# VH-VL binders against q9lj97, part 2

Target 1, 262 residues: q9lj97
Amino acid sequence: MSQEEQPKRPQEPVTYGDVFEVSGELADKPIAPEDANMMQAAETRVFGHTQKGGAAAVMQSAATANKRGGFVHPGDTTDLAAERGVTVAQTDVPGARVTTEFVGGQVVGQYVEPRPVATAAAMEAEVVGLSLQSAITIGEALEATVQTAGNKPVDQSDAAAIQAAEVRACGTNVIAPGGIAASAQSAANHNATIDRDEDKIKLIDVLAGATGKLAADKAVTRQDAEGVVSAELRNNPNLSTHPGGVAASITAAARLNERADI

## First folded at step 2 (VH-VL)

Design D08 (framework fv_daxdilimab)
Fold by ESMFold2-Fast, scan of step 2:
Structure D08 (fold): chain C 262 residues (1-262), chain A 120 residues (1-120), chain B 110 residues (1-110)
Amino acid sequence: as target 1 above (262 residues)
Amino acid sequence: QVQLQQSGAEVKKPGASVKVSCKASGYTFTNYGISWVRQAPGQGLEWMGWISAYNGNTNYAQKLQGRVTMTIDTSTSTAYMELRSLRSDDTAVYYCARMGYRYGHAFDIWGRGTLVTVSS
Amino acid sequence: QSALTQPASVSGSPGQSITISCTGTSSDVGAYNYVSWYQQHPGKAPKLMIYDVSNRPSGVSNRFSGSKSGNTASLTISGLQAEDEADYYCSSYTSGSTWVFGGGTKVTVL
């Protein structure tokens, strides 16, 4: 008796975790054709074209390989992409425009477009070879959420994420009575009693001017992002974050602050 | 019927303060933000700032930081805009306008305007 | 003084199409899909004509359409009518959760 040494399958499915730094359920999912189409449409809407070597191109290549291997079929969509979406968010920070791409609430692409600030300080920094990009703060990341999810009704997961962000920014376990977290909590409680979405309080009502409303602010760290993500997940029945929401914006800021670009 | 009703015209001396009111009716006041926009005679529109009617959060135009204060009174569904240290170039029609979810980041309902003249 | 650049005036004959440009920067018009357009008749408050670049509120004629390319948004009025004679202003959301207006364009129907 001899065990037949079988060759590896001609093609194994290309999963999200094979090509992107993602975790959890998404990491194990084969990339589906409609996921790729959604990202391509989102990139075209934002950039006017699909980015060479970007998430859409990677996803299209993976989906094509997966179709060829019989692991997915035309028109298939990953459950997480269908439920949580495929989104592209843009954030303006001092010295740069940041574009972040999400599938199921997780980052699959990041693009930084430097935008020099025409000040004496910025010119001096450039002369000495320093980066012109400043670290993104918690308040700035919260304000960035207005552009990607400003019209979203505030729910308990948003309120929890905002509370975690305020606590992290201020270094305290008690939210300010009239602060941004208290306002988010009140909005979420109010919205729970309202039937029509258009009558609900929106994220823009809470997060506009967040940088000026926080008692203290700080550069976003990976630990800050983990705390905010955890808070949003704990307060969502499906243990997921909203694409382009608070946790997504804070996570994008943390990742950018870890790059050599700053 | 959704309406924003503004207070009447005012004449002020340089260095004085003015407080303009904007009374909302026909909708749930606390579900919308109120922006203030002014227009000097023969000039264009200038955004001054925004206030949430739910929580009183404000965001002001950089040029007016330190001179403008926006407040709300939810019991009367009224927004207020106070401008201090008035100058002749503050002579303008001052509008309040509603901002809300349905139209995103647009001003969908406008008051009729309040003329503030800074006399010299 | 305006943050967004519009032509001071545009003229057309009844039935023609006219286009008004609104040019900003990569931190306002170029950054966000939150451009709105307002019509103002003499002595009246502005009226919302277009929101979020290209959407019309209920009650606004389909002769009005909006678009955006790069840092420039455009308002097009087709089938120009006498009642369209007014000042038109663009507005954009900006970084820092503030709003800016264009200088305004006077539309004259010849």
Scores: ipSAE 0.007, ipTM 0.470, lowest interface PAE 10.4, mean pLDDT 80

Design D09 (framework fv_daxdilimab)
Fold by ESMFold2-Fast, scan of step 2:
Structure D09 (fold): chain C 262 residues (1-262), chain A 121 residues (1-121), chain B 110 residues (1-110)
Amino acid sequence: as target 1 above (262 residues)
Amino acid sequence: QVQLQQSGAEVKKPGASVKVSCKASGYTFTNYGISWVRQAPGQGLEWMGWISAYNGNTNYAQKLQGRVTMTIDTSTSTAYMELRSLRSDDTAVYYCARSYRLGYKGAFDIWGRGTLVTVSS
Amino acid sequence: QSALTQPASVSGSPGQSITISCTGTSSDVGAYNYVSWYQQHPGKAPKLMIYDVSNRPSGVSNRFSGSKSGNTASLTISGLQAEDEADYYCSSYTSGSTWVFGGGTKVTVL
């Protein structure tokens, strides 16, 4: 029979790589409804509302298109978002507040808000008389890293950040034998000899139950975050922190604690 | 070195339940998922569902919703699959298989040897 | 019964190349680059031969290759050998975050 029309091109899902500058497995993943819901929840926790122009809006739009195309269903979550988490972190630097949004440990959004220097100075004050609620501890921030980067292989940068966190939590100059920092350093050294990423020791292996493994714990301060960020940066060849990693989680905790009622 | 060891063959009556175990060794159990795949005698492979060893999240084949439960015990690196309300057409070899990085590469790279479950009156 | 369509049987002589097709829909093979192929000898568990459309695991012969065009994935076995006689199954990730298998293809070496 007569064929007037050309065959319609197959519809394709909207993937992370279509809308965000991401790489690897995540780039090829269709954006799923629960991924978008997790980002909305993360934005609400950090901003107190869904951020306009944030990743959540982009992800909701993409997930809706993917549902209409039959590529995803309500309740679906990508394995990378479920395994590595969906997070929003804020970092204060002199003169600015930087908000970074992550899926599977990769950046999907970043916003800069100018801030007065006096505000930054105020955030450096030691917190006295913390609220009975909303104080996030160093151990809790380390456990939160499991949600954002739990399946990341432990490297020397992670080990350095974890060591800085433990030292600050305990108020000592040395790490505990058999503690989380010692475990992280052992993991980083072991991973250097392993070829397959999937066979390497992951952050979840080290940081799960961190609150119970620390000899002492404390509410995260801005000074704690600066120390952890510095340690991670110094031990990374690219002089950067891992998105959704230890430094990012400690920084987010410091920011949230700074805003808590006294 | 990497292996999945399954429990032994079972014979069940219609209406009974069966629980098959799958013990992992030679890798970090919590970095992977476990899928369950069955094969009736002389038939093809049928995916039943998967469970994340990282957080225990499950996803089951629509046909088996309400009859299957998958669980893990991280202290023993063991996954379990329980199938209820057994019928004669549930007679099959049941395999556990490691999902490559919690299944997201769409591949099952390490397989158990299989557990034969026979359902007969 | 199977979500993915494979020919029931394919045969070839030693040294020949054979190809097995695996046809799905725009919600599985057409949507994702997560197609895998498994070899199963009688009485044995399946063995992963190809993952992510065209990648070979360590220890799998380079005589096995995979490809995909639209809604159809293909497994090609070059230099066919007697030990290749087995059942072959394709599998694909789906829009429900589930996996489906093809009906299987019996490869006979003449």
Scores: ipSAE 0.000, ipTM 0.382, lowest interface PAE 20.4, mean pLDDT 79

Design D10 (framework fv_daxdilimab)
Fold by ESMFold2-Fast, scan of step 2:
Structure D10 (fold): chain C 262 residues (1-262), chain A 121 residues (1-121), chain B 110 residues (1-110)
Amino acid sequence: as target 1 above (262 residues)
Amino acid sequence: QVQLQQSGAEVKKPGASVKVSCKASGYTFTSYGISWVRQAPGQGLEWMGWISAYNGNTNYAQKLQGRVTMTIDTSTSTAYMELRSLRSDDTAVYYCARAYWSGRPYYMDVWGRGTLVTVSS
Amino acid sequence: QSALTQPASVSGSPGQSITISCTGTSSDVGGYNYVSWYQQHPGKAPKLMIYEVSNRPSGVSNRFSGSKSGNTASLTISGLQAEDEADYYCSSYTSSSTYVFGGGTKVTVL
């Protein structure tokens, strides 16, 4: 009945935006225990262990705090992590290996590992300093898709996304004969005639070595990502992008490049 | 049953060329690649290169670049490996193997029985 | 010389577990989860035993297991049997989009 002084100071859950540089819907989501478990499994797959101070460690800490605060329960996963995945992609660039960690298609972790140079071309690039850059290119993002979705059979939505990526990389409205987009389109058409998924052409067949197969390349921008996402969505009967697929990799690269002030 | 049938043994003189064939059966040929691996007498395995049966793209070991050519004939489901300018140290058993290019990178799950190529004067 | 380092030989008694190491660099074993292992009996073609670090093809005994830590992959054979006596080769995808083999390890069942 009587008034009591009650401080209104809602304890907030630890969200993705609190600990990572993410945007949109994901930024406001509490980090859930299964999101953290998925990242830990992905890091163990790629690194053979979880990284010190990496995304898995941060997410496990945040999920534990959220569980203690009653904001999430064991076994919970965020909708975006469930729908679009928790993935770790490893991309080779001249002079380094870049490992990028994704939740819902957005970057939550990035590690650059010095890479020994073994070929004359790689040695030459190292000598002239051509390899010293952090911006992720369209070709590099396409190669990253090999690590997250390399085993996916190529379908028409993949082919459309790859075509959009090549057109944006090259700055033309015509795809290169015998190039990546042409290969993706041929793979999608071929796969439509194949009964067993095991026998279908996979994304790795098309995208491995993408940086070397593109006539031109460029750092991924937000506008590039929007075009690639649009192409994949328009050609998918469920109007969604594949978790860890082409659109997801290009989107993560665009976000990472914004952080680097490119 | 998935099988790779290789051509028979060959004896060549130094400086000659050899072309080994590998005929695939029991699977969709154009959905996989073919790797070539050789083994000199008493020595280990050496990867020579790979070819996609889907698009004909090749990738060769650097040591053999310029001497090896891999080709595909989709009408007969046959892969070929030609090695030129033969030396005595090219004496080896040459294997073809079905390689996952389309979906699981570069492991060889089905192997041919091997073709012995002897290079001697 | 082979690109990946394996011990020349490993010996064990029936029922014992043995492990074969395969050491590369961050440009092959350490950089990718694309390590495979092959078994070769004298006079025969190699047989795939493990792919993508730890996966077994259908028909390969669960006594064979694969793992990786940093730049070193390992093949473990538990419950060693006489028929396991063979040469074993590791292989890895590389940053040059090629594949390389280890030097091979002769397993002897005592």
Scores: ipSAE 0.000, ipTM 0.427, lowest interface PAE 14.3, mean pLDDT 80

Design D11 (framework fv_daxdilimab)
Fold by ESMFold2-Fast, scan of step 2:
Structure D11 (fold): chain C 262 residues (1-262), chain A 120 residues (1-120), chain B 110 residues (1-110)
Amino acid sequence: as target 1 above (262 residues)
Amino acid sequence: QVQLQQSGAEVKKPGASVKVSCKASGYTFTSYGISWVRQAPGQGLEWMGWISAYNGNTNYAQKLQGRVTMTIDTSTSTAYMELRSLRSDDTAVYYCARQYWGTYSAFDYWGRGTLVTVSS
Amino acid sequence: QSALTQPASVSGSPGQSITISCTGTSSDVGGYNYVSWYQQHPGKAPKLMIYEVSNRPSGVSNRFSGSKSGNTASLTISGLQAEDEADYYCSSYTSSSTYVFGGGTKVTVL
């Protein structure tokens, strides 16, 4: 008698493209339980708790529906999430904190939190932003990292991200002797032999004056950001980027450059 | 799924040229480099050169400079390796391999290889 | 003669740990943290096992680990299994902006 009133099992999977503005191969992938778990873990590391209304909540709901439908199993991870990771990048720019959430290098969430402007540098950056004429370059994004993470000891994750940024700026696979990437790699190698964090080479030691140290520079694009995020992520055991670090700064620059067009 | 699909086996005479193709799929082609690595029968791996799929910049192994040319076609996501003035010791399996050009660390995905035999 | 020196062969019994060395110079292995390791079964393309000295790609068993001291990098395989029998190659970036490979090590599981 109750046959007509039985809950209906989903007939097709909930894919990334069904719930997020993503493209390519990722858009057609069913959202898997471990993808959602990775995002929840990343949000907890960055925010201290799962973010209200964040991508993790959407992904958990989709993964649950997909399990109920028989399209995925509890231990499943999409190939793209496993290979390129699930990332939450957070950067503090003058006047705002930008948090960007990624799966497989593609944006699935982005949040801007306004913050008080208290410095001459912050006021100057705001005036430049209001012009909307000047695109932020890779060198400028690297210099911005000095303000948000300048005191961080350089590790292999930072060196990889900086190398990706330099190569994208210059369009070459050659590491320039004495260049910023070579300096970052040297710093990371040196720091691996040092016991005390205060004695280690910091990001400010490498990234100060980055705009003048690059052989070539260019406006940051979304593809540039995806490459830098991927490099930092692959060199971090937790599959996350450093808040206010290189990947976060390049990501913020790419987003601001996209908005400057309108 | 990342895939690198290579062209089929070739048999060439000494002095001829060969052009091997490598069609990429499953990723953003222009975000990665392509390296070419060869392996003579029963021998180890030998790096031949690198091309950026972003701008076509190349860097070749010194001993092949002047004999090798690497190119890309972004419209078909295909990389090409042309080797000229073939000798019998160029007989090898030729692999294309993806490498993230911003991190000079590894060849993460490989094509299945193209056997090039140079014989009279 | 390859640019990086590896032993020609290493053997072990199932369940043992084995280590393969890869020795270069300060212009390659000693100068950069861009050492990678590849596994090759007969008739197959190489498979990336370790990158940037010690990092494992997704899907590679945690029995495989990498390290580096000075001019020598090492690949360690713990809990040796029959399917680990293969050729293993190290590779490094160089100061000439090129790549070099080791001569390869044949791992035999007894």
Scores: ipSAE 0.000, ipTM 0.427, lowest interface PAE 13.9, mean pLDDT 81

Design M01 (framework fv_masavibart)
Fold by ESMFold2-Fast, scan of step 2:
Structure M01 (fold): chain C 262 residues (1-262), chain A 122 residues (1-122), chain B 110 residues (1-110)
Amino acid sequence: as target 1 above (262 residues)
Amino acid sequence: QVQLVESGGGVVQPGRSLRLSCAASGFTFSSYAMYWVRQAPGKGLEWVAVISYDGSNKYYADSVKGRFTISRDNSKNTLYLQMNSLRTEDTAVYYCARGTYVYRSGSTFDYWGQGTLVTVSS
Amino acid sequence: QSALTQPASVSGSPGQSITISCTGTSSDVGGYNYVSWYQQHPGKAPKLMIYDVSNRPSGVSNRFSGSKSGNTASLTISGLQSEDEADYYCSSYTSSSTLVFGGGTKLTVL
């Protein structure tokens, strides 16, 4: 690829769908400066400062690029942001505090603060700033779910978590035809019509061979885990993740990837 | 940009059936749970039914369970409410309302249609 | 089925603050942070004023605020104005994956 380091005006706007896992009308909207300012204010209200790795930083960067390209002007706000707002909310669920960032009612950022009991020895084993050589991938974490919850009937929360995992693994908002997310959604829809659990499609039927079924794969990051957890929580009637399920496996992989011994 | 337009309301006799439609535009219909909410003349809001983004899950208020059926056609961006065995107490303005995004941004009715009046009388 | 409990009416003078309560159980208001508030003027569809307990959509006045303690959510309107006169409804997510509304409160600006 020939590279030009000298700055040029962008030819295409940076849209919400380019940087966030959003859909519908919002996905095609160029990120506007006032949207970014509203998110920054919302994060400051909730966290006392602009959150590191939060949506505000991403939106400010995108809005600046869009201004340079002439796609938006200072003071511009997208219709959806103006109508429904830009907000940050915190929800306490069993075992975690979930912080969710919204634009126009759609999720653009999610943070999970687990609240498990940890020993001093477990904390001592964890290190920061390590470059990982043998990181656990999203596909591998999905395969691990087969061992812990393979016999669970697939429901909407599982399908949502698997969709979030596939999108994050591939870096796109396009769900592959006949891929793992499509299979999970089909299984959940089928299972909704079945009365007997023995006759339902199970997680093993969808997740076996997940590493080979994903178009792309990547090392699990904390942000990947936050997205998957929020997807599962939001589609679960009890607002919890299934023990040993998709979100639990992705979360475990993210934590392990941050340790010095992997 | 987001629009919800209800139709199908009218005057019917008790025991008869009526089908309501809600035409959605301006958003990805298949990514949202959808609701029917009603309001009897001079009374408060009462949720009637909800359907998940893909149609796989449905829940009903006890007052309509077994008589009403919620459904959706994502290819046509349309929500339906089939109302059977209508009773005088079903008389209300019926609103179509947009609910939860597929990744659940919270439980809200952020957009409402204008409503369609159903009158059940003899 | 069981509606959330709201006072039937509340009144205040221009410039005052008023609070409307919304009381449920641990299976709705107490169990989840998914409480919304709607404003309805006569003959019109409801308008979302507050969602997820305390969040305001863009275009909703900062005079409107929401909070929750235990099984009770509250809507507070400060600097009361004549256009605030309307019916107000709360709603909450439930453990049955449904939504339930309060009975509604008629706000009169004296």
Scores: ipSAE 0.000, ipTM 0.394, lowest interface PAE 15.1, mean pLDDT 79

Design M02 (framework fv_masavibart)
Fold by ESMFold2-Fast, scan of step 2:
Structure M02 (fold): chain C 262 residues (1-262), chain A 118 residues (1-118), chain B 110 residues (1-110)
Amino acid sequence: as target 1 above (262 residues)
Amino acid sequence: QVQLVESGGGVVQPGRSLRLSCAASGFTFSSYGMYWVRQAPGKGLEWVAVIWYDGSNKYYADSVKGRFTISRDNSKNTLYLQMNSLRTEDTAVYYCARWGYRPYFDYWGQGTLVTVSS
Amino acid sequence: QSALTQPASVSGSPGQSITISCTGTSSDVGGYNYVSWYQQHPGKAPKLMIYEVSKRPSGVSNRFSGSKSGNTASLTISGLQSEDEADYYCSSYAGSNNYVFGGGTKLTVL
């Protein structure tokens, strides 16, 4: 029949487990307004702003829905958030800065900021070298998106995800002129001026042959997936990733690579 | 060691329904997309359906679209094919096969025979 | 008719090389680098021999190689052995999340 979403008015509370990969007591707790406020304050302290599509934004949306549904009240705080806190931590690793967000000691968000560090890049290559022959690469994951979402019109969310993928594959913080990210951005800009979806440039037009179009490639890691997911979420008005899209494909590739024999 | 074991095949009359299962072991089932492929007696291979690793995306061959439904239960490591409105031309050995993030069929089950006859 | 065209049969003697062709269109074989080849012995499930035109899975003999030129992909088997006697199928991505197979080629080792 259709691809419409169900109405957004909740019949049950939005819990931590509904939106984050958390376990135990926290997973079943409705997200409370003060939990969301604490995360927003923590993100502002660390980043200077709240991250679009980040944990604070997700928690604010969930808390608003839960207030609307009568499951929580203004000023309510989840007991685990009150006891163990809402925290944001930054760690420098080879080639990147990782920011991890916690509620009650459990991870609810991670952000990866690539850094142009020659020595760190060499160390990272040594660590992942053993899995390269059997691992799914960023280029291969981008080509796999053609199978699942090849007919999707390219939008700004796709372009951002593709940019993050190219930057991570090439180990730089800038995209190549005339590369796949530049092509995706051009397609998204063109499509913004087109009214009929049938006339828009599709993901297959950008991603076909991606492995051969990237200046460099690498095995997909969890860190790569987190960066791509973050980019797609930030640029989507619905604060979501497209099912079968770039972020989904990169995430699945990372999971498969973690399972691979070494 | 990857293993895929199909079951649920048998003899069924035209217009009836049948549900096939594929039990997966030896790998993280929830991380892989899955296919159904069939082969009529003495004939070649024909792709039937594909499902994404998390069940979010499903695609079908035109010959089965609207009649067959692919699904999966990641908690049970099991793939399913619900076949409705069966026709004599659906008679085939049905294979489940694994799809990674490359567009190919890397591991296959031994198949289960479905015979649609009156 | 199968979507991809393969010869119904090919034959060779032990130690020789044979090539099986797989011809499609610009919307499948010619449009994508997603051609795979499968070996099937009588009564057995298919086995992946080549993927992405020319890549070989671990455990597959280097006597098997793949290539593509325009709309035609080819599987070449060198140093032909009796156990290579089987049916061989090509497959390609066909756009819009569709997959197609060739009609199959019976390889006879004389």
Scores: ipSAE 0.000, ipTM 0.395, lowest interface PAE 16.3, mean pLDDT 80

Design M03 (framework fv_masavibart)
Fold by ESMFold2-Fast, scan of step 2:
Structure M03 (fold): chain C 262 residues (1-262), chain A 122 residues (1-122), chain B 110 residues (1-110)
Amino acid sequence: as target 1 above (262 residues)
Amino acid sequence: QVQLVESGGGVVQPGRSLRLSCAASGFTFSSYAMYWVRQAPGKGLEWVAVISYDGSNKYYADSVKGRFTISRDNSKNTLYLQMNSLRTEDTAVYYCAKEYRVTYSGGYFDYWGQGTLVTVSS
Amino acid sequence: QSALTQPASVSGSPGQSITISCTGTSSDVGGYNYVSWYQQHPGKAPKLMIYDVSNRPSGVSNRFSGSKSGNTASLTISGLQSEDEADYYCSSYTSSSTLVFGGGTKLTVL
C-alpha cells in the first residue's frame, strides 16, 4: 500500500457540518480517519459492502483531505465519535427497509430500499404500484435503539423517554399494564438497586420487539420527537440526551419521515 | 479478511490461573462486542463472557462469574480472558467470537477463532 | 449445561427437508426475538446460519430458514445436501442478559 500525493493543501478542515446536516459541537469537528473507518465497517456489516453515496464514502474523502491539510492524523477519532459511537440502524416498514446512519447520535445518512412483502396480496399491491407508507413508526424507532444503544443499562431517563414514546404511540395519558413503558420503569427501578453495571437490565431487554409490544403505533412526527426528547432530558442528571438512545432514534425517525418523498 | 487467533491455552493444575488472548484483524475491533465461548471435549457450546465494544459492560455465565475476567485493549486489537481458580470442569476448547452488528451486544457470532485448548488436570 | 432442548439427532435423504426444534421458556426463546442457529463441522469452529429468529447472513443458502412459535424455535433445511451433515446449535438471549445454547443436534444425510 502507498499513499497518493495530494496536489493541493486545504486551508481549513472539512467538518461534519460542511457535508452533513448536523448541529452542535459535532458540526464544528474535523472529520477524523477513525470516524470514517468505523462508519465503513458499520456499512459493510449492514449492506455487505460500503454503500455507494453513503456516509462512509463522504467521511473517507473528508478524512483524507483533513490528513493532507495536517488537521488530523491517522488513528485520530473525534471525541463525540469515540464517546457516543458511530452506528447504523435498520428498520423494516411495509414494502421497504430504512437504514439510518449516526455519528454521535446525529443522523448523517439515510437510505430506503424496496423489499418483497410477505403475502401474495401485499406483493400484488407492490407490483401494481399501490402506495405503501414507508414512514418509520414509533415502535420501529424504539427497535432501532436496540442496535445503537442496546447494551446501555436502563436508567430513569430511558424509562421516561420510553413512557413518552408509548403515550404518543397509543394516544393515551396512561401506560399499559405489562407494556413496554411499565417494563422500562421496572428495569430502571431494579437497576437502581444493583451495584455492578454488568448485572443491570439493558435497553435490548426492554425494547426488543417493541412494535409487537405497543397497543397502537403511528408514524413518528417532529412533535413526537420533541416530547420524547423533553422526557429524556428532564430525567437525566446532565440535562442531556443519550447519543444513539431513545430520543436520538425517535429524532432521527422524525427527520427521515419529514424528508421522505415516497 | 476477518481473522481471530486465540493463544494461551495449555495444561494447568486445578486452582491455578491461565490467561487467554485473541488477536483480531480485518475489521474495526473497537466497534464490536467480543465474546468467549467454550466447548468441552465431545460436548456442546457454552457461552462464557461478553464485553461491549468500548469495554464499559461485561457479562459472565454463572459457572465462571467471580473467577474469570474478560477485558480488551482496543489499541492492540486484542481480547483477553483471565481465568482464576480453574476447575477440572473448565476443560474445553475456548473460542473467541465477534458480534455481528456494530456497537450491539445481541449475541450473534459471525466470525470465530480456531479455538485454544485448556486442560485442567493434576 | 445447556438450558435449551434440542433433539440429539435428526436424519434425512438428499433433496428432502428436515426441521430441528429448540425449546426454552418465556425467559429466553419465548420472551425475545433473539434466536440464532450455528452449524459446526467436525474439527471446525461454528458458523452463523440464522439470527433474529429467521434472518440469514450474507452467504448462507436460502435452503436454511428459521421460525418461532411460543417457546419453540425451529431451523428448517430444505433440499438436503451432503455438506449439510454437521452439528447444529440454537442460542437465545435471556432475561438475565446472558446467552444460552441448546444441547446440539447431529444431522446425518443418508
Scores: ipSAE 0.000, ipTM 0.398, lowest interface PAE 16.4, mean pLDDT 79

